# Designs tried in a protein design chat: VH-VL binders against q96p48r954to1139. Part 7

Target 1, 186 residues: q96p48r954to1139
Amino acid sequence: ASMGDTLSEQQLGDSDIPVIVYRCVDYITQCGLTSEGIYRKCGQTSKTQRLLESLRQDARSVHLKEGEQHVDDVSSALKRFLRDLPDGLFTRAQRLTWLEASEIEDEEEKVSRYRELLVRLPPVNRATVKALISHLYCVQCFSDTNQMNVHNLAIVFGPTLFQTDGQDYKAGRVVEDLINHYVVVF
Below, E stands for the ipSAE of ESMFold2; O stands for the ipSAE of OpenDDE; V2 stands for 0.75 times the mean of E and O plus 0.25 times the DockQ between their complexes.

## First folded at step 3 (VH-VL)

Design n05 (framework fv_felzartamab)
Fold by ESMFold2-Fast, scan of step 3:
Structure n05 (fold): chain C 186 residues (1-186), chain A 121 residues (1-121), chain B 107 residues (1-107)
Amino acid sequence: as target 1 above (186 residues)
Amino acid sequence: QVQLVESGGGLVQPGGSLRLSCAASGFTFSDYAMNWVRQAPGKGLEWVSGISGSGGSTYYADSVKGRFTISRDNSKNTLYLQMNSLRAEDTAVYYCAKDLYDWSGYYFDYWGQGTLVTVSS
Amino acid sequence: DIELTQPPSVSVAPGQTARISCSGDNIGSKYVYWYQQKPGQAPVLVIYDDSDRPSGIPERFSGSNSGNTATLTISGTQAEDEADYYCQVWDSSSDYVFGGGTKLTVL
């Protein structure tokens, strides 16, 4: 069995994360934080597909202009990129361990376990997880306007990041825990 | 190229204070966690303290908690270590060390030359 | 809670293989890093993530990590490899943990 990390094959940006992730996160931070249903609403399928194909070919050459790309198309492209990672963001090798950590009842033990698991991720995966969770923490700070609180983001990103059909509640709990404990875990 | 230059070391009496500085260049300083690692004369390496890229999170070895304070000024590309209530066992060369990412938890890819702190009467 | 144990010294003849061990409970579950330190100089990273070499580090340096022991291997040891070597891991309870160091002598 291969222990390869598909994220290491991506173009890396300023914080050593994939340029696709950086560009999408940056655009949504500039234009999408107050958009109602951000990440819950889907972009138009054909536009999202074309944008993602362009980003996969050469993310640095794609020009994301305010007003030219709908924020829902950009958010959908980011979600699809993360969902389609062959090894997943949390890796296949560590997937079950992350899900099991969400069931630890003692909060201090749980947070300590998440910190240990983050260190075990390949460097690019760890950097990408932190960048994404930091962004989601920012998104939920505008939840009064965008309607996306921590629970709503966990429902969306649990299945996306752990590649489930939405039936595994533990995936959502991991995302919710990481957002709620962002300051202590990272 | 990446360069880290420590300063502020010297001779100080027990119970005294010193502030160390580390001037960084050759990389985007605010994107990386920074650390202090020390080495007593003839002894091994000991991690002392770390700070995230934003400065929002700080970490300390048990031996220095409550006495040392790590901080950074990203506008000046400078890392600091404020050392209070110094003890003889704090005598060491203090190295500034760069983490791999903007939080602690990996390893040190670049080290400064070190600055000597001697705590003696 | 983890403690890393290294032999205090290792001696090899030029051209022979040097092996420096780093022992710790379940160390194979962690990433191990190795630093080389010559007298009067700052440490230099020679191995990261158990077995990867930074740019500029000679191919004769390699690493492994399994069970309770990580090993730094220097094949065809040269005189300039004479130095102190430190292993390091990160642990959620202790943050950065270093081994006690091994003095490599090439005679």
Scores: ipSAE 0.005, ipTM 0.455, lowest interface PAE 16.6, mean pLDDT 84

Design n07 (framework fv_felzartamab)
Fold by ESMFold2-Fast, scan of step 3:
Structure n07 (fold): chain C 186 residues (1-186), chain A 120 residues (1-120), chain B 107 residues (1-107)
Amino acid sequence: as target 1 above (186 residues)
Amino acid sequence: QVQLVESGGGLVQPGGSLRLSCAASGFTFSDYAMNWVRQAPGKGLEWVSGISGSGGSTYYADSVKGRFTISRDNSKNTLYLQMNSLRAEDTAVYYCARDYDSSGYWFDYWGQGTLVTVSS
Amino acid sequence: DIELTQPPSVSVAPGQTARISCSGDNIGSKYVYWYQQKPGQAPVLVIYDDSDRPSGIPERFSGSNSGNTATLTISGTQAEDEADYYCQVWDSSSDYVFGGGTKLTVL
């Protein structure tokens, strides 16, 4: 599989996040919020990779309209893009620190630690985390229809964002904490 | 916990037809793309066909296009491969394989395979 | 179309390091996956995304991928590691592409 550029090397949109992230999030927000199993269900591998290749070549010119791309292909392309980041969304330098923060027992101390760690992220990474978590917060607001509550999203995005097998419970907890405390943390 | 069990293999004459089944258990079947991968006796692995979780998209290796049809019944947790116009070179063990999460591009679980022999 | 080339066989003494190569044009730009297959059994995934191990796979298995060659490394090789090993990539033109396989003998 192809290795993408780091977040700082991506083409940025007006909101200072990668255009690929913006385009995928926007499409899912418009077409996929009520799709059963969104982010849990997977697109077809060939379609997902072709879409991701098109987005990597020129994300601004990719035509995303309802019916042109299945929402599962778009959601899978976003997950693959995030997983393929060489330095990861939370950065390799800070990965273990984020995972350890999830084990803080005191909720107020935990939230304060997450806020501190967010400030330490590079600006593009911080903005991208905020945009993604905001989007996931919106997804779970439709959980009665899409069946994706906070815990379900955390199981999917933990391993994706932290690129770590065997530590998925801590990674999932970070994602769950960020969604649950979105208003306070961001 | 995850199990894939193939069936339907057997001896068939050249030009004949055969339908393979793969019974899945231990996971939400409709969430995963599924594939058939074959292995001729003493040879390597060859991808044959794939199908999306919903069944809306199907893909085939050039060697089987027009002859094989992949399908699935999510209500029965079963994957199928309809093989028509069989040739001697289709003789192989056929494996059912789960596509990791369709963003992964690899097979995390495989069945034990079912042998298809095309011979006169 | 990308083609993956593996040595047909590799032999190693017990406890020594085995290295199995998988060569392909610009394979370092793709993720590589490795499968272990023992006689009469289905393949088992041992490495994904070039270097990651599924849960349950011993730490002695590791992978790397750069330039035109990916490598599966088995440190302190055990008798139970004797098997056929296949590399695999995904390509937009060919979907799933497997190498020809390498028979690892532990003598």
Scores: ipSAE 0.006, ipTM 0.480, lowest interface PAE 12.3, mean pLDDT 85

Design n08 (framework fv_felzartamab)
Fold by ESMFold2-Fast, scan of step 3:
Structure n08 (fold): chain C 186 residues (1-186), chain A 122 residues (1-122), chain B 107 residues (1-107)
Amino acid sequence: as target 1 above (186 residues)
Amino acid sequence: QVQLVESGGGLVQPGGSLRLSCAASGFTFSDYAMNWVRQAPGKGLEWVSGISGSGGSTYYADSVKGRFTISRDNSKNTLYLQMNSLRAEDTAVYYCARESYDYSSGYWFDYWGQGTLVTVSS
Amino acid sequence: DIELTQPPSVSVAPGQTARISCSGDNIGSKYVYWYQQKPGQAPVLVIYDDSDRPSGIPERFSGSNSGNTATLTISGTQAEDEADYYCQVWDSSSDYVFGGGTKLTVL
C-alpha cells in the first residue's frame, strides 16, 4: 500500500504505531543508546535513503541486525520519516496550538494543556508520540555516555517533529517539556 | 543581530596554557551548539572542538584531544576553550562559530566571530 | 574518509561568472556548505545545503553538487567578491571537513 498523507495511513504494526517507527526505535534501543552523538550525528545520505526506501516499501520484511546497520543511518532514517510526514506527527491542524502551549508560564497549567492536546490527537498519532518520547527518555538516561541530554534531543527533534527550519525554538521546548514530564503527561 | 566576540589570545611559550572566551549576543545562546575553528597564518580552516547547547556533549579533533577542553556558561552567554600543553602547531587565529544543522543533511556554521590570535613561540 | 580538493586560485574579470569547484569522492551523497573569507576578516556563510542562500547573501551566489564535484557559482562577479572561498562537508566519522580554499581574484 502507498504511504498516505496522515500517520494512520502508514504501515501499522504492534500497538498500531508505524512499523518504521518501532523498527528504528527498537534497533537504537538495543544497539545505539551508548553511541556518542546519537541523533545528532547523521548517517551517510545514500545509505539512509536506501534504508528508508526499503522501510517504506515493506517495513515488516526489513530486519535490522546488530553490526549490519550503522546506528546513525537508522536514526537518520527515523528522523527523515517523521519530518517528511505531510500532516506531521502533531498534525498541521494542531501544530500552532502545541507551539503556543510551550509559552505557558505556569508549569502545572502547561502540563495540563499538553495532556489535553494529546487526547485531541488521532489515536495512532497519540500512541506514536508516546512511543517516541518514551524512547527519547531512555536515550537521555544514557547521556553521560552518549552525550545527548534532554536539551540536545529537543534541538534535534523539535524541527523534525514540527517540520521547522531549526530556528523555531518553541518546537524544541515542546519536545523538552514532554520528555521532562513524561510520567505525568502520558 | 548575532554577534560573537572572542578574547584571551596572546603570545605563549611551548608547553604553556591559555584560555579563550567567546561572548555571544543577539540569540538564545543555549539553543545552539558552539564550535571553535582555527586558521594558521596563511593556511586554511581546521575544526578544533564543539559543544552542545546544554554543555552536556563535547567533541574534539584528534590533534587536540587530551590537551584542550571546551566549556560554556549559558547564564553568561559565554563559550570557553582551555588550551593546555600548547605546541608551535597550535599557532592560529581561533574563531568561535555558531552551529546550525538539518536533521537529514549535516552541520555547518552560520555565524563566526572575528577571531583571536594565539601565538605559540619561544 | 573524504578529502576535499579546491583549485588554489581562480581569476575573473568584473561582470564575468566565477566557478569554484570542490571535489571529493562521492561528494554528491553529502551536503556542501560554502564560506567566504575576506582579508583580515572572519568567514561568512554564503551557501548551505548545497544550494540554499542565507538571508543577506546576494542572488548572484549559487551552488550545485553532484557526483564527485560541488560548485560555487558567482554570476556578474563584483570587485567586493574578491576573497578566499572554502567548501565544507560534515561526516559522522570526521565531523567537519574543509577544502583547502580557493583565492578568487577579480581583475
Scores: ipSAE 0.000, ipTM 0.471, lowest interface PAE 13.0, mean pLDDT 85

Design n13 (framework fv_masavibart)
Fold by ESMFold2-Fast, scan of step 3:
Structure n13 (fold): chain C 186 residues (1-186), chain A 121 residues (1-121), chain B 110 residues (1-110)
Amino acid sequence: as target 1 above (186 residues)
Amino acid sequence: QVQLVESGGGVVQPGRSLRLSCAASGFTFSDYAMYWVRQAPGKGLEWVAVISYDGSNKYYADSVKGRFTISRDNSKNTLYLQMNSLRTEDTAVYYCARDYYDSSGYWFDYWGQGTLVTVSS
Amino acid sequence: QSALTQPASVSGSPGQSITISCTGTSSDVGGYNYVSWYQQHPGKAPKLMIYDVSNRPSGVSNRFSGSKSGNTASLTISGLQSEDEADYYCSSYTSSSDWVFGGGTKLTVL
């Protein structure tokens, strides 16, 4: 497998999401939920790159064991994978529509619009968004310890998931909305 | 060849501050995490602090947390340790050390010659 | 302060082999393959001898070898030479995301 392959070209697991995503999310859920600055702090560049290359080569054969990988290296590998997707997690075709939905003033209409947009995503993208947001919802539940509240996660994942340079503040708002309304959107 | 040269050590009174520097050469400094490790006279090695390649991650030993600050200037290939509220127990030779980035674990690749810090009244 | 247990001293004659142990817990030596060994001559900086349990840096003699079994890592020096006389320290990464050293072992070459 080539670096930057689309989601549809990845190895898929039982939840119809890339095994790379499942492996990283599972490891952080088991080992990283109380790690201060999880996702904000970066792993070591070379270790992160080697891990990501191993996952891209054959994610099913990569077994992340407690104590064998630093959680920051795993979290950085996941962020790089998501940022490097050629079409993006939310797709280039729908990116502007997602960002515009974040400006809807009426909360019920906004949530309804997000549900409509999720249904319009390709199945793998939709499943991956659900899995990731579910995971981030869990991460923020430990924010008293890890110091990563919803706003902090939105700052990190907005640019990552929408492939922005940080100039478009709407990207963070989408992520924040999805986490805050996780129970009603998914 | 990899070279690490510490400076800034000296004799200071308790409660005062010192800033240590480590000048790096012979490698791409911005690719490596860096450590400070100390050794009290006649004692063993004690890890003090680490800083990631880009300066975004910093970790400290409990004994220095809140008093010491690790930083780096990648444009000058220099690592720093700002030591505030110094105690007599901080008396030690302070070593700068490099992390090996092509490793599956964290360890101290190359070490400087050390700089002596003496905290006494 | 060290959290890893090493013997205070070990001795041997030129040409012999010696082994230095480094014992921790499942939260450091036993839980990670991030064990390294350092040689320190009096008045000098430490030098990396072994990393990732058993790997040698370029320029380190093949007389030095490392291994690990459970919570105990070992450094073995074969064909002892007088210049091997030094203090040896082990180190490991821990589950608290910090680093711990052993108490050190004084090797005397008789």
Scores: ipSAE 0.000, ipTM 0.443, lowest interface PAE 16.0, mean pLDDT 84

Design n15 (framework fv_cilgavimab)
Fold by ESMFold2-Fast, scan of step 3:
Structure n15 (fold): chain C 186 residues (1-186), chain A 123 residues (1-123), chain B 112 residues (1-112)
Amino acid sequence: as target 1 above (186 residues)
Amino acid sequence: EVQLVESGGGLVKPGGSLRLSCAASGFTFSDAWMSWVRQAPGKGLEWVGRIKSKTDGGTTDYAAPVKGRFTISRDDSKNTLYLQMNSLKTEDTAVYYCTTDYYDSSGYWFDYWGQGTLVTVSS
Amino acid sequence: DIVMTQSPDSLAVSLGERATINCKSSQSVLYSSNNKNYLAWYQQKPGQPPKLLMYWASTRESGVPDRFSGSGSGAEFTLTISSLQAEDVAIYYCQQYYSDYTFGGGTKVEIK
């Protein structure tokens, strides 16, 4: 219920993506791609909470300087923001439909279904999913160093984006599918 | 692409005042922290002071030798940085450089510098 | 304030030979939380403003030739020019940005 909790509240000017997402993704792309366990490792609870609150209040005013913020604090702040979205990144209304799409056996039919579901998302949600998956695709390109391959990222982001307790394997499968098929889905 | 152009330097008597300007272009001036750095003839570099972006509170910090005598300000609508120098001393004789200090992800090092403007304090 | 001391004051090196400049801070400029050294290097040629060469002690600024390298940690740092070129004749300054900003006294690099 706090200000800055929703995706729309984080949009600034002409940007299609929330500023908080842009700031965190940009910082990790610059400083964190080779960090071992990026997104799997948690930042310090108090530092992550302080950073997230600052970003929620006015992300534009938060300058993530190289060397001032630990990458794990930034990655944890991004995960918590996405996890705590009131309606979820994939929306509560469409959540089960996304999870069921992951069970389609035919690869071409599955990809087609994901494209259809992306179009049904609100514009800000769709832009945010695209930006996030694009970023995760880049993260896994450095998996030899950071140890976060597609499967590892799916284990982390499945529960985060679909707001599960980690028991629903379908959530991880959606994330894995979107990363693996990024070029053809988006 | 990024350009910083200082102006306002000249000859002034001890105890006098002078205002320097720095015209910025090629970057989003309002998002940047700005610093002034000086260099006495034949000597090394000495930081004078900085001003943070409006977004970061617009606060100023000064080196001990100039604190209370110099004031840094900015006009984001004109992309201009100012240094008001009061109670000038012969020890203030130097080339004054305008520098960018901080951008998002840049850090506190000085990545862009102007050509400098010479201030001579002499009787 | 953190005092920065450079050595030597001046250095004459033949073309193609190695030049080494040392910089010492009066206290550590290594920030424990991020494990970064808050140390930069600048090059100043006669009649020109300083130009950034290096930040975080060893990260080369875009466009700076790879013959320039930075090393060291904590309170002792070195700038190395592996094979001196004619255009490298300049005064070199180290700078800490750990607590406000202070510069070293400079090292003049000359040919022969």
Scores: ipSAE 0.000, ipTM 0.425, lowest interface PAE 22.7, mean pLDDT 84

Design n16 (framework fv_felzartamab)
Fold by ESMFold2-Fast, scan of step 3:
Structure n16 (fold): chain C 186 residues (1-186), chain A 121 residues (1-121), chain B 107 residues (1-107)
Amino acid sequence: as target 1 above (186 residues)
Amino acid sequence: QVQLVESGGGLVQPGGSLRLSCAASGFTFSDYAMNWVRQAPGKGLEWVSGISGSGDSTYYADSVKGRFTISRDNSKNTLYLQMNSLRAEDTAVYYCAKDFYDILTGPMDVWGQGTLVTVSS
Amino acid sequence: DIELTQPPSVSVAPGQTARISCSGDNIGSKYVYWYQQKPGQAPVLVIYDDSDRPSGIPERFSGSNSGNTATLTISGTQAEDEADYYCQVWDSSSDYVFGGGTKLTVL
């Protein structure tokens, strides 16, 4: 399965996730973890657009080098890519089920429900969610410096990943739950 | 330069309708979330409604849900607020304000001059 | 469902340090923004992300945010700083929440 118009490409020895996601996550992990407001601050519009266009044309040939690309441009490109997925990362068919799972009061039952929902995602979507949440877990480990704690990341990625029309509160809670329970859920 | 210009305010009777417009210039309009914030005479700021850069996500304060509709036309760089079933309590200066991001999470860094809406009989 | 409480007024002599508080449950876990509003004018963003200044805002403006209280600090307060000041956060349950505002008087 695929996530709309973006080709999923196999990296040498890596997970089968979109190369665009891999390139951006890798760069931010290397250069952006201590950047204040990472993912919340906007990159420069024209640079972000050019980068995303380059990634969409031939992501395998795009090599991001420290000092040559601003981390905010890379983070903005990643967010735009995820936001613009035609079927969304969590799929439109399962969107409401994910949002309702966030309201389960019993923590163990909630985590169990998230695991069930992850298994039902297409393989590429599931691998991409795992890679992204793993990365966000890493980002929040540096929150004392970058000021992006779990709640702040949930505010940014909830609306982006779920493409919600007026349901951002629940979308943010899903993201927060997945980060907080990363070890148990994945 | 970056500018927001509101229009459409005026005097309207309770139960009436009014549509506000906000013309944006000097920045890529579709890259930013937009907000409507109001201020009743002599009172503080109250957030009313917001819309994502793409227009796909809309949000409303509980006080206006079901009565107000926010929308945008990215091809015309214009934000709208359709206000229906107006009440005396809706009397305020309405500001158009640009979010720092394409989603509704950041500070409002650019504000229009405001347009006065008066609801009275 | 966060509620932000600001003192209604603060008075300071020219050259003194003004401190305006914004109290809210666990506000230190959120990003706080501060706006200045002069009579008949639109609000102006003076502090974002707790402590950052937009281009053009004087260095005498600074901010902090920890625990249950965020603070806007104006060092060497000048007559032109006389205005209403509003704190604001974004909260997933309440969207954008503004404090009630503080009138700063420079006497």
Scores: ipSAE 0.006, ipTM 0.516, lowest interface PAE 11.6, mean pLDDT 85

## First folded at step 4 (VH-VL; framework fv_felzartamab)

Design x1 (at its last look DockQ between E and O 0.07; V2 from the best seeds 0.00; counts 0 for: pae E 14.5 > 2, placed apart)
Fold by OpenDDE, look of step 4:
Structure x1 (fold): chain C 186 residues (1-186), chain A 121 residues (1-121), chain B 107 residues (1-107)
Amino acid sequence: as target 1 above (186 residues)
Amino acid sequence: QVQLVESGGGLVQPGGSLRLSCAASGFTFDDYAMNWVRQAPGKGLEWVSGISGSGGSTYYADSVKGRFTISRDNSKNTLYLQMNSLRAEDTAVYYCARDYSDSSGYWFDYWGQGTLVTVSS
Amino acid sequence: DIELTQPPSVSVAPGQTARISCSGDNIGSKYVYWYQQKPGQAPVLVIYDDSDRPSGIPERFSGSNSGNTATLTISGTQAEDEADYYCQVWDRSSDYVFGGGTKLTVL
């Protein structure tokens, strides 16, 4: 573990969003929305690692431009960053409460519960979750082209955001719910 | 041009040992990871082992772990595979293959002609 | 562990289009590579990164990958294309994984 591994220790941009997240999300939005299998396709491990190291070292000095970076390297760097957060994006303290919320059957009650849980997150985490889910909502709007519908994105980001090995289906459900109800939850 | 030439294959009894070599030319050898891939007679391709450019990292298929050792001498542009405790199922043509990667993944861009290893009593 | 499944054999008439499939769970999330192996010869890379061709490989060779199936397509198949074809992926846990191979016969 290196210094600055926590989300709050990252270089922060406007609205308390880590610059590393903003750089990656912005690049994917510009260059990757119509890329088939975006966020499913993996970048080359060494290149992804080098990019991630650069971003962690000084995200503000990294300028991702179309043609200079492969979208799958950038997307892999983002996923790796989120996966490797020491306390996870939803924090260690609140992780299980989020997963439990996904089991609520009444949709209105579930949405209300997610709103409550968002308020409990630290400001940086809350801002980052909102930015990420907003981005994923945008990605799924192009699912006819990129083949990444809400369910596919949830399969990818559930384990990533909740730091599971894919065995806990509730992780994907949370992500799926947040994307589907983005407008009313955020 | 890139060339890979395997040698050292032959007939060996079960439990025996054999060392394969792969002579590389036409490229900067230590810039590339190298691999061994084998093919049993009439069967498909099976990855056996890999080694980083520097030789600091080695990888093995579960089927050969503990029995095979991959190594390289970058001063001689040569890749090696020490095979111990050989079994009948190790009978195959053994290829050395150069590892290549880009921003997407890993594959084998060049292959040698292969050397035949036969394990039989 | 990921497994790749190929049909054992495919037959095509000269000039027709040959299609060789490589199936695996969610292989569309990975890049697929294809190798050609003629009798008594070493494998030769013909497709990398799902659909890219190395220098020297004829344009009639193409590749695609989506969902659970990658496909090698040979348009205008020639007699010289008769060979075994193998798909391959890289996996973090299993490293390099090959399909079982497909024998392409040009009738």
Scores: ipSAE 0.000, ipTM 0.545, lowest interface PAE 11.1, mean pLDDT 92
Fold by ESMFold2, look of step 4:
Structure x1 (fold): chain C 186 residues (1-186), chain A 121 residues (1-121), chain B 107 residues (1-107)
Amino acid sequence: as target 1 above (186 residues)
Amino acid sequence: QVQLVESGGGLVQPGGSLRLSCAASGFTFDDYAMNWVRQAPGKGLEWVSGISGSGGSTYYADSVKGRFTISRDNSKNTLYLQMNSLRAEDTAVYYCARDYSDSSGYWFDYWGQGTLVTVSS
Amino acid sequence: DIELTQPPSVSVAPGQTARISCSGDNIGSKYVYWYQQKPGQAPVLVIYDDSDRPSGIPERFSGSNSGNTATLTISGTQAEDEADYYCQVWDRSSDYVFGGGTKLTVL
């Protein structure tokens, strides 16, 4: 579907994450943490498409300014970028192993397994997962205002990150576990 | 289980009025934008009108603008379409369709079974 | 103000591949959605975001979108796939725009 969109093909920032991810996360952190339904609400399709196209072409040249972009358009662009990654954020090679880890009943064992799996990800993927989960942890801290608790975020980001057909209960569980155990895992 | 059930269709004369209802169940109604899509007998699909989850924004196709009014009552989980100044070309099955999100611009993930409106002398 | 054009009909033998086109000016810049409608039934979403399948849609359904044409592809077509198929985009000036529909006949 998308040409030139692999993580290795992205412009990287100072922390070795894609600039497109950093730009979107930074804008939403600045302007969107109190926005009701952030990440669950969808932006306008044409605005989201144009923004994502600009970011894919040259993320360093795109500067998101308060009042110039609707937060829902930016959140939708980030979700679409992650959903369209050719190999996915968690990689197809490790996808099933991540999903199996979510089924471990002992919490200490499960957390240990997630730490092991993170080390095995390519460096850019690992840095991006950490940045994204850190951001989602911050979003849920404002859940009394934005109405997006850990469970709600997991429902949105499970299918997005694991690129599933909507049979995503394990994918959602991975995301929920990573947010809930953020301090211990990362 | 998501359910959308339309009602209020029937036979009406040109220039007349009719009010359609769509009863929603199985989901949090006000989290979703809702739409009306119509299909004339033997013809294709045509979007008619949409409304945001809160009801704060309404949208209309040019062919119905000024004649139709979309509304919702989130306390009753019900979507409405008030159709005034009806014309023969408004004859169609009218579907209630749920948008993926609380704003428009996405896809319709669930559809009702439709209610037939016939505008004839 | 984008207009979507579909062929009125497509016929395929069982087990063959059906391709249904949806043409529009620069449609590749938009996300395309596909709906299946069997006689007397409501439409059902079969492809979203150009190429993704909702849960319960067989893997023989696939989609693509580039340039001025989006295509719904059904590999190994079965008798139950006989239906009308509509493409749809969203456009700021026209909101939801549907193609005219394609009747798929499975011989």
Scores: ipSAE 0.000, ipTM 0.459, lowest interface PAE 14.5, mean pLDDT 85
ESMFold2 (binder alone), look of step 4: mean pLDDT 91; pTM 0.913

